# VHH binders against q9y6x5: the designs that were tried, part 449

Target 1, 379 residues: q9y6x5
Amino acid sequence: LPPKLLLVSFDGFRADYLKNYEFPHLQNFIKEGVLVEHVKNVFITKTFPNHYSIVTGLYEESHGIVANSMYDAVTKKHFSDSNDKDPFWWNEAVPIWVTNQLQENRSSAAAMWPGTDVPIHDTISSYFMNYNSSVSFEERLNNITMWLNNSNPPVTFATLYWEEPDASGHKYGPEDKENMSRVLKKIDDLIGDLVQRLKMLGLWENLNVIITSDHGMTQCSQDRLINLDSCIDHSYYTLIDLSPVAAILPKINRTEVYNKLKNCSPHMNVYLKEDIPNRFYYQHNDRIQPIILVADEGWTIVLNESSQKLGDHGYDNSLPSMHPFLAAHGPAFHKGYKHSTINIVDIYPMMCHILGLKPHPNNGTFGHTKCLLVDQWCI
Key: E = the ipSAE of ESMFold2; O = the ipSAE of OpenDDE; V2 = 0.75 times the mean of E and O plus 0.25 times the DockQ between their complexes.

## First folded at step 20 (VHH)

Design hd32 (framework vhh_8dlx_2; at its last look DockQ between E and O 0.95; V2 from the best seeds 0.82)
Fold by OpenDDE, look of step 20:
Structure hd32 (fold): chain B 379 residues (1-379), chain A 118 residues (1-118)
Amino acid sequence: as target 1 above (379 residues)
Amino acid sequence: EVQLVESGGGVVQPGRSLRLSCAASGFTVSDNWMSWVRQAPGKGLEWIGDIYYGGTRFYNPSLKSLVTISRDDSTNTLYLQMNSLRAEDTAIYYCAKGKDYERAFDIWGKGTLVTVSS
């Protein structure tokens, strides 16, 4: 049988949730598989960029999805959650489902994963759902499992995406134990649903399943606001992306804009594009704007309007609060093995290995995941 | 101590709707996956549908358009809504509790008879 892999993302699942809450179903999944306790995601720690990094193995500067909101100065195009269907934004990389589908006797399936409803390099997943947040997990799970079970050519790679606990994290804040406990209980139950369904279909023993997330969540507060309007007139720049990493497009001299912002707050670092720290791997793309503002953990960049979010993400990718986890189960993975940390870009070469795909050039290191795999030697 | 009790069965005319109930005791319905199955006269057991831990539901494709499974956590009760009933839907209807991560059930109700006749 050809190798099969299901990649599941629960958006905004902070790694330490596993330590602070109970997950009977997920723990069972982990017990029979592997766990990576912390996954260092890519900067910025936002949804679209990190999901694309998972499936390309590339830093954001390389795959070109550098934020949830982008602007290209040459074409004058905008990218946003409501405007993400132009292949222009995605074509700087080749996601794994395209690579997989171009193989003989293989097909790909996707339920709501970012980019899967867009023809990338003139290829769209054989089976996919147009993104709609209103579509239930039930429908998504039904479609994915149906495609995994009945498709010809067989679906050998599938993605499943769910918006929680991110949405709730934003709403309640990650420190709201009461509400987040309820939300995370639901997530664990959905994991139970997934596992049970796969077993009922007879897919469980032969299917590799990865459960991961794109980023964590940090607690925000109305007491930790950085108001840009106090530092610079709004007419002097265009805001391309906001908080906690704001992308600034100056309308006047860049240096003047920079000088007005550099001392705006002790809780915000201001970078000219060329001065962005190398560790972020967030410099070498035209879609990165001339000035970047990076708020400290838990601080929110605002204009005159106040933020309603009690939790947010997008901060420095070295912060533990931004880190998701990775759990996996299947014939490719060990049982009962835990690993401390990997980089999120390391997932791609691992998935390619599992599927027998030749990976495109990427920033991942296969050696970082070798200990998770039964067919690899691990010291 | 642990049991399932189906109710709501009876004689109905074709085209009518019927809702069956399954009251659970001794365990929590919402913490388990539950199933509805039926057995028509002279036939084997037929799976109708499941509702899993998170509320995800799966149905027999042949019955999907005619049935809806739900549960009420406050009353610890499982439901089967059936619409547009046909003569062929005549059967004893059972609710069952699934075993976690297994393809088996550990608790069954005694069943409730549904007769569809003009």
Scores: ipSAE 0.872, ipTM 0.949, lowest interface PAE 0.5, mean pLDDT 96
Fold by ESMFold2, look of step 20:
Structure hd32 (fold): chain B 379 residues (1-379), chain A 118 residues (1-118)
Amino acid sequence: as target 1 above (379 residues)
Amino acid sequence: EVQLVESGGGVVQPGRSLRLSCAASGFTVSDNWMSWVRQAPGKGLEWIGDIYYGGTRFYNPSLKSLVTISRDDSTNTLYLQMNSLRAEDTAIYYCAKGKDYERAFDIWGKGTLVTVSS
């Protein structure tokens, strides 16, 4: 009886992969649902920040997960992909699975979406998996579909996260057609597995499914390196995050550090925190360091003369290479509708609408997504 | 021609293991979802399990600890590994090709008989 939603992320799925590779299963999913060709994500275009923006509707400055590597100067706490479980980092926002689970006669389930194994505001999903990248897609899918089909109180919001094609995009680069074709065919097959399983369980007709991603991927090159050690001695600052957006905590006078960096490379913009472009919405949080360095697309900030990165993300969120897509199917969605773009923060108020939840204050605009929904007048 | 041919059946003693094969021709196994089903003498069809496009597998809960489905994409072959066989596992074992995005099969093998004696 209550509306149900499954939110799926395939990490690092660049929007134009849909045009450049074959996806028979995903294209079949799209034909019977909706497609948003480009989702403009949040700056910085990294995994943890963008996954949390999807489920909170907030810019990074507002939800507090401002990078994959963070430092809080007051508490002296560090955050990283191996040290991400302290609720301190996550408690500046309320993700949708928490709001959903607190409703009468509802529960939430999670298969490894960032943050779902953390007790945020002392609340964790009734059904979840502790993050472990070695757990197969099969096990994640089996758990999430079992919970959707057999739980009391019923699971009405579920998430599923997979590390590809991001892992392979970093390893091979997005322009390696041989390896990426194989990787993307496997991803399409897993989408087929998801759809087929939902049909076999009788869930397909009454479950809303969103398939999306957090960011894209751009090609890197050994010819596009920015050597930070050539511009400034490392003793003058603490490095919180390196590339492609470096986070710099000065150890000496901030203006002196800025002046040493500002002409380091024509392929890097150097910002004092107060000078970060307003369009980034990346300024008003203590976890954003006093100086950031933003590399141009495909450029890598390094501490020495070499790097072995073949693909990367984190760049300016206006870059098409950083944009993922969104596809959706289910009773809430039109069939066969194509939309050019939304903002990634718009996904949250749309999901709240589908689930009948009151959204928390957020940066999304419901009007941007209403043309995707059957119960809304599209103008 | 599009066909499925099961093999590896025969007589086996209780407590032993057996591996069944299903050779596919005329289509690629990994481009389809595939299933194993069995029929014991005088009984209806019993679903064993599925393997889907990307290799995810789902089993009949009553058999899950006794069976493993796999495939070899290089030989275009589906497998059923059965362990700790009992007399009640005596059946004709079929492989089947599923229809995309449907709860139905469009191609069946002829089956292979497995007899577990005493």
Scores: ipSAE 0.679, ipTM 0.891, lowest interface PAE 1.3, mean pLDDT 94
ESMFold2 (binder alone), look of step 20: mean pLDDT 83; pTM 0.840

Design hd33 (framework vhh_8dlx_2; at its last look DockQ between E and O 0.81; V2 from the best seeds 0.00; counts 0 for: pae E 14.2 > 2)
Fold by OpenDDE, look of step 20:
Structure hd33 (fold): chain B 379 residues (1-379), chain A 118 residues (1-118)
Amino acid sequence: as target 1 above (379 residues)
Amino acid sequence: EVQLVESGGGVVQPGRSLRLSCAASGFTVSDNWMSWVRQAPGKGLEWIGDIYYGGSRFYNPSLKSLVTISRDDSTNTLYLQMNSLRAEDTAIYYCAKGKQYEIAFDIWGKGTLVTVSS
């Protein structure tokens, strides 16, 4: 039988939560598997881009999901969380579930993972749920495990997505110990649910499971705001994406807009598209706007409206607060092994290896994950 | 010290609803895998459903439409709501505590009898 892999994402699970809170279920999972303590995600550190990077192995400039909100100047199309169903946005890459499903005697399943309810390259997951945040974890877990257990052709790749602790991180801020303890306990318990269910179904021993996240969360404050209206009239540009990385589409001369913004705040870097630092791998896509504003950690870019968020993400991907973790268990993985750091794009070639899939060209480095795998030589 | 006590059983007419309770002592219901099972006269044990650590619930497909499992953390009590009861639902109903990550129970209640009859 072909190998099976379940990829699970808890949105906004900051890596250092593992050090600052108790996770008995997750720790048990890690004890019997592997842990990568820090995963360096892609810039910008947002949900849609990073989830797509996980399943494509590509930087955002390459897979084309460059933000949660996008604008294409040629087609005049907009992308947002409420408007993400157009394959146009996704077709610049081939996600792993498509690759998997195109193989003989294999199928893919998905519960709420970004892009899984969209036909990409004319292929949609054999089993999927239309995104609905109101659907319980229970229902998602039930569907995923059912599909893993009773599908023909067999489901060999599945994704499971949950919106916490991201939503709570935004609401409470990651430094709210009281509220975040409650939230993270719930997350740990849900991990317990997952493990228990898999064992009850007899899937646990033969299933590879990866638990990861797309980004972390940083503490924000009303005392750390960058008001663009203080620097430039809003009539001079269109805001495509706001904070903490604002995408600016000038309505007047780009240089003039840039000059008005470049000294707006000591806590914000302003880049012309061609001057975006190479380390971000965030330049070579038409969907990246002419001017990018990057707020410092913990600072929020606002207009006249005040931000209601006490936590946010999307900042420099080198910041530890933006980093998620990766844990894994299954026949492909060692037991009791911990690794310090990988890049989020490295997950894709690893998953392809586990599943016996030929990876599409990607930015990941298989060598970075070799030590996690039992069938690989680790130097 | 550690025990489960079922209650709420009795005689009910077909089509009626019944809620069973399972009071736990000596451990926390919400920290454990809990299960409802039943045994009809002359039959073996039948699994009804489970509730796990995070509250995820799973049911016997044959009973799913008729039962709901819940728990109250404040009272450390497990519940089984049964609707549209039938004669074939006559059984002793047990609550049980599961062993973590094992397919086994370590604590059982003594059961409560439910009789569905006209």
Scores: ipSAE 0.919, ipTM 0.967, lowest interface PAE 0.4, mean pLDDT 96
Fold by ESMFold2, look of step 20:
Structure hd33 (fold): chain B 379 residues (1-379), chain A 118 residues (1-118)
Amino acid sequence: as target 1 above (379 residues)
Amino acid sequence: EVQLVESGGGVVQPGRSLRLSCAASGFTVSDNWMSWVRQAPGKGLEWIGDIYYGGSRFYNPSLKSLVTISRDDSTNTLYLQMNSLRAEDTAIYYCAKGKQYEIAFDIWGKGTLVTVSS
């Protein structure tokens, strides 16, 4: 009956890891399916915004999850990665699992994809796990495969989220070849486990599987710090988000705050909201603050001189270091095809096509993904 | 040459525990999908469980509470721990190596007999 799709994210998986490290299990997956070498994600290149862009097909200004830390001036509400369950933040869009499970005789399942444990438009994923980073990949996979195989109405769309290699990328930095090799081998082993479990359950030949990520990772250094305290007193603004894109809510005249910041560092761009480059599609939402500061690649904005993380993301989405990959296998996809690039917002209309869903209005372009699909002409 | 050798079988009382071993040579257990299966007298093969590359373990639901699969990478050995044994657990127990990306088992051990009787 209806086609099934499993969407998997390994957080922080930079596209060029595929070329610089060995992935025997992922390479076998790709060999029998498709690869998109670079996925151009959305600005800012952070976890919550980009995971929501994948499942809505919308730029951040349109879906309302504009950062991992947000403030709404009208309601006085705060959002953070430890305070993310208020549907208020998520309700500016309709993610694909909501649309899917509202179809007759369909369910959705989720193992910790951002937003799947929130009742968005009073609708939560039919089967889900509450977010808990201590839950093993094995347990997440067990739940997803149980739901795919045993649910009534059947689960036709499922998601699975894993925190690596993002967590280790922050800890070690992407240039630490010894530690990142060990981390990425573990990821490849998990991909092997995923494929073998799907084969065991008889799902492999008839389930469409997408393995992707939300962003990459760039190297940071104690030698690349931007100290805001050297340029402006804390009392002049409220800090909504810090690095590498700082969100500044002025407490005094906005122009005065801007003038104090504009020459603070040659390694940071300072934008009034109306002057944010159009290519970012990051202007038309009240959650975007009046002033943003955008650090150059590998630079960290701090309030004082201190020890900082060794890898980070959130930078300009034109940077190759911020780009993830996409691989896919299943009856909807060609065998052995490699594609150069798509936009992350293009994934949503492609998934809707595979599932036979009418997409909500979105920023994706179905034509960008036609070459991946067996039922479409590439040209 | 590629070999799997099971050991640790024997006669055991109902309600007791038993640990079976599977020594592998010619390949690395942790780089492969590994399984335990059993065959009761006059019956077909019954899957017990798997351990996969990354250490994920999957069990036959009817046996989940009674068995644990583990491996020791330093000795290249696979283990099956069985608890609360019953007469119906009497069987020849095999370890097997799966082919990568296939359900089929292409390498089998000789088996070890477990007899559960009072």
Scores: ipSAE 0.000, ipTM 0.364, lowest interface PAE 14.2, mean pLDDT 90
ESMFold2 (binder alone), look of step 20: mean pLDDT 84; pTM 0.839

Design hd34 (framework vhh_8dlx_2; at its last look DockQ between E and O 0.92; V2 from the best seeds 0.72)
Fold by ESMFold2, look of step 20:
Structure hd34 (fold): chain B 379 residues (1-379), chain A 119 residues (1-119)
Amino acid sequence: as target 1 above (379 residues)
Amino acid sequence: EVQLVESGGGVVQPGRSLRLSCAASGFTVSDNWMSWVRQAPGKGLEWIGDIYYGGSRFYNPSLKSLVTISRDDSTNTLYLQMNSLRAEDTAIYYCAKGKDYQSIAFDHWGKGTLVTVSS
């Protein structure tokens, strides 16, 4: 009888895709559940940081996954999306699947959510798939539903991750209606497959399902390049991450590096770490480098080269183009309810409430999600 | 008018493979969840597997390694590939259309195609 939750992410699903494209299967899901039209995510608006923020309720500075590419000066360790398995990077927080499976008679399952194939605090998801982008949605769905249906102790928290529409958004750009329509139609069909399978297994009525995303996507162009090599020689710094938020580790006097960069482009903000705007909550972690460069929306930082990306993300989290949505269905949720906005960090305390878990200290506000839940008063 | 027409049945030797077709008309196969079901002589109906809207496939665990379901959206046709056929695979094979997104019931069936596995 314990409450069960499946958390699903379709990477890079911009909130306004819901208004600009047709989603018959997702609309049926929403009609029977709840919709949050806009989710304000965390800065920087990148994949690994925002997926970890969902499951920890923490800003990036607090959970330690501060970018898709990171460097730690003390240990000399590097992190990337292809080199992400060292628990060192993940151990500054406790994700919800760890808390869940440490409860009596509970386990967790994961189909490729970032971090679920890592032993965080010596604890790895009870059932998991090693990340491999070539594994089909069908296989991910088969594994996650098998674990939800057949495990002892029962799986009470499960995650499912899919790389689209992010991959196609980078390739085509969000303004390419022909290609994005095809991509988003396929995504909607996969949502249909998810819901149909849950119904066929008898899980649909008693499983809580959240469908959300980590960030949106903005249009890029060859006309909007910031050539970093035109402003500073490579010998003055180590480049930890490039675009749209560059992470700069000075090799010489930090002020000298800053002065070479500060007037490089009117379309790029240059921050000393202590000057990063407080609203970003992006300052208090050693993995945040001494200087960051933040490109304006749609601008790309390059090293004397062209860019092949037609869409990108990682920009200021106040930008609507960076915001995903959240939809949910299940016994914990109202039916046919629409909510305007929540913060992405609010998802964690809501999930803890649904599962009956004590949340770790976090940056989310349970009150922001009360109106989605049948057991709460909405004021 | 919804129609489902199975074909490709016949007599095959044990150990061989066979591909069945289900030609659909009056609806779009990819807009529906679809199934293959069989009935051996003197037995009840046995579910083989499903294919859903986005192409995800699920099989009867006892048959999972022996069968593959696919579809061709350009010809509106559903397929069942069967491998390593045995005498117990002798049956009438049906394709079936799911009723709608709300239900797990079928609303249309084909007439079936007979597969006989004998040496």
Scores: ipSAE 0.622, ipTM 0.870, lowest interface PAE 1.6, mean pLDDT 94
Fold by OpenDDE, look of step 20:
Formats: structure tokens, C-alpha cells, sequence
Structure hd34 (fold): chain B 379 residues (1-379), chain A 119 residues (1-119)
């Protein structure tokens, strides 16, 4: 049988949740597989960019999804979560499901993973669901497992996406022990549902499953606000993306805008595009705006309107609060092995290896994941 | 200690609906894999559907349009809603508890409740 891989993402699952809460189902999954305790995601630490990095192995500057909200100055196009269907935004990279599907006797399936309901390089997943947040996990799970079990050509790569615990993290804040305990228990139970269903279908022993996330969550507060209106008139710029990494498109001289913002808050770094730190790998794309503002951890950039979010993400990708985890199970993976850290872009070459796919040029390092795999030498 | 008690069975006319209950004690229904199965006269056991830890439900495709499984956490009770009943739905209906996370087996069964569909 051809290798099969299911990639599952629970949005906004902060890595240290595993240490601070109980996850009976996930722990069993880990016990029989592998765990990477911390995954360093890409900057900015937002949903669309990081999910696309997982499936392309590229930094945001390379795959072109540089934020959840984007603007292209040449075409005058806008990208947002409500306007993400234009292949223009996705075609700067080739995601793994496209690569997989272009192989003989293989097909791909997807349930709500970002970009999977868009034809990329004139290819759309053989099986997919149009994104709809109202669709239950149950329905998503049912479709994915059905496709994995009954499709011809066989589905050899599938993605499954769920919006929690991100939504709740935003609502309650990650430090709300009571509410987050409830939410995370539900997540663990859903993992139980997944495992149970795979076992019931006889897929569990032969299917490689990766459970991961795109980013963590940091606690926000009304006491930690950066009001841009106090520093610069709104008429002097267009806000392409707001918080915690604001993308600024000046309507007047860039230097003047920069000078008005550079001292706006001691809790915010202001960068001209050319001065963005190299470690972010967030410079070499036309979709990155001329000025970016990066708020410190837990600080929120606002205009006159106050933010209602008690948690947020998108901050410096070196912050532990922004890091997700990765767990995996299946014939390709060891049992009972834990690894400290990898980069999120490292997942792509690993998945390609598992599936026997030739990877496109990417920023991942296969060597970082070798110790997770049974067929690789690990010193 | 662990008990499952089915109820709600009886004689019903074709086309009618019936809701069966399974009262559980000694364990928490919402923390376990639960199933409904039935056995018609002279036939083997037939799987009806499952409800998993997180509430996900899966059904026998042949019965999917006619059945709904649910649970009430506050009362620790499992339910089977059946609609548009047919004569062929006559059977003893059982609720069952999954053994554990690692095995695909049941460790407890109810005694069953008889459903007779007859005009």
C-alpha cells in the first residue's frame, strides 16, 4: 500500500498547554508515537501564513502568504479571511497536496485547511470542503476518514483543520484556567474521536498521522494597548494589517510616517521594510508593506476602537507563547520518542519523505526531523 | 458497579418514531465510546451507530437516515432516536460501553429492550 498521511491542525494550540493541562487521548497518541515539544513557527505567527508554511516548507516571504490580511500594490488586490479564493495569492508556492495529487495513483483530501478550497497551479484537491466554520468537527472527520478509506485513486494525503483552541484563546485568554480547561478537554476528546474512528476503520496501524498547530496564544489586556491614533493621523496611512504586527502603507512620505511612529510606544518596534530583522525572514516579498509595527508580547495595537480580545497571536516567533507542538503516530514514526524543538518549515520535507514525494525547494531541514523517523539514522 | 439499562422499547406501528434510553451508572458516558446494536429474530448482531468521546457520531449507512444517537451528560444517559420504523426494525436493542481507548471491544452491555414494529 502506498504511504498515507493525515495532517491535523488544531488552531492556536500553544505548546505549553501540554504541560499545564491534562490530555489523556493526546498523551496516549504521543505515547505510541512521537512528540516535538516546541515548534518554532514562522513570522508573523498568524493562521494563514503558518498553515501555508507547514505544507510548503517556506518562510512567508517565499510562499507569499505574509499575513491574514494582505494588499498587493501592483494589482490593487486585497487578501483576507473572507477573501482568500484568488489563486493569485497562493500561486507563489506549491503546497504538498498539489504535489501529491499530480503523482500517479494518488489523490489528496482536505477538510477546511487554508488554501485547500482554491485551485493552486490549476490544481485543487480531489476531495475538499469549502471553508465553513459552522461545519462540525464530526462532519469534517467523517468526510476525511471516508475519503481515506474508500477513494480511488487512493487518498494518500489528507488535511484536517479545526478552529479551536484559537477562537477560545482569543475570547478567554490563555490564562483563563477555567474556560481553557473546558475547551482543551473538548479538544482532547476530539482527538479521541479521531483516533477511535481510525481504529474502527482499520486505518490506525497503517496511517501516518500528524497532529500539530500553527501558533500559540498570549494573554492580552486592556492595560496593554498601543493607540496609533495618539501618534499619527489616520489620514496619513492605510492599515493593511493591524495587530500585533501592523502593516502600514503610507499615504504621505514614508519617512514622515516612520518618524511619527518610531517613538509611539516603548512596547512596539517600528521597522522600515529594508530594516526588518533578518531572523524573521520577512522582507523579500512585495506584499510586505513599507512599514511594519511589531508589538511586544501581550501588547495590542489599536486605533480608537478598543480590542475585545483577551488573547492574541502574531508576535515574534521566538516567543514560547507563540509556539505550537507536533505529535505524530504511524508506521513512519518511532514510538515513545520526544524531541525538544524543530522549525515549522521542517515539517514539509519530512512529510514529503514519508509520502515518497520529491520536495520543491524549501526552507526546511530534513535533518531536524530524522530522529522522529524509523527509517532514518539518528545519532 | 457498571450498569447499562435500556428502556423505551415496546410495540409500535410502522411509520412511527421511538426513542430508546440507556441509563448508565458506574462510569461517565461522555468519557467513553458508546454504541447501539440490535439483534433481529434469527439474525446476528447489527451495528447501529457510535458516539465517541467528543460527541462525534457515526452510523450504519443502512440506518443513517432513520436513527440519531445522542447523550445527556447531566443524566449520564445515552439515547437512540428512531424514525419511520419498519417491520424489519423489530429487534432487541442494546447499548454497549467501549472497553478502553486502546481496544475496539465492549466491556459492558445492557440487557436490551425489545422493539416490535407491527401494524
Amino acid sequence: as target 1 above (379 residues)
Amino acid sequence: EVQLVESGGGVVQPGRSLRLSCAASGFTVSDNWMSWVRQAPGKGLEWIGDIYYGGSRFYNPSLKSLVTISRDDSTNTLYLQMNSLRAEDTAIYYCAKGKDYQSIAFDHWGKGTLVTVSS
Scores: ipSAE 0.680, ipTM 0.878, lowest interface PAE 0.6, mean pLDDT 95
ESMFold2 (binder alone), look of step 20: mean pLDDT 83; pTM 0.834

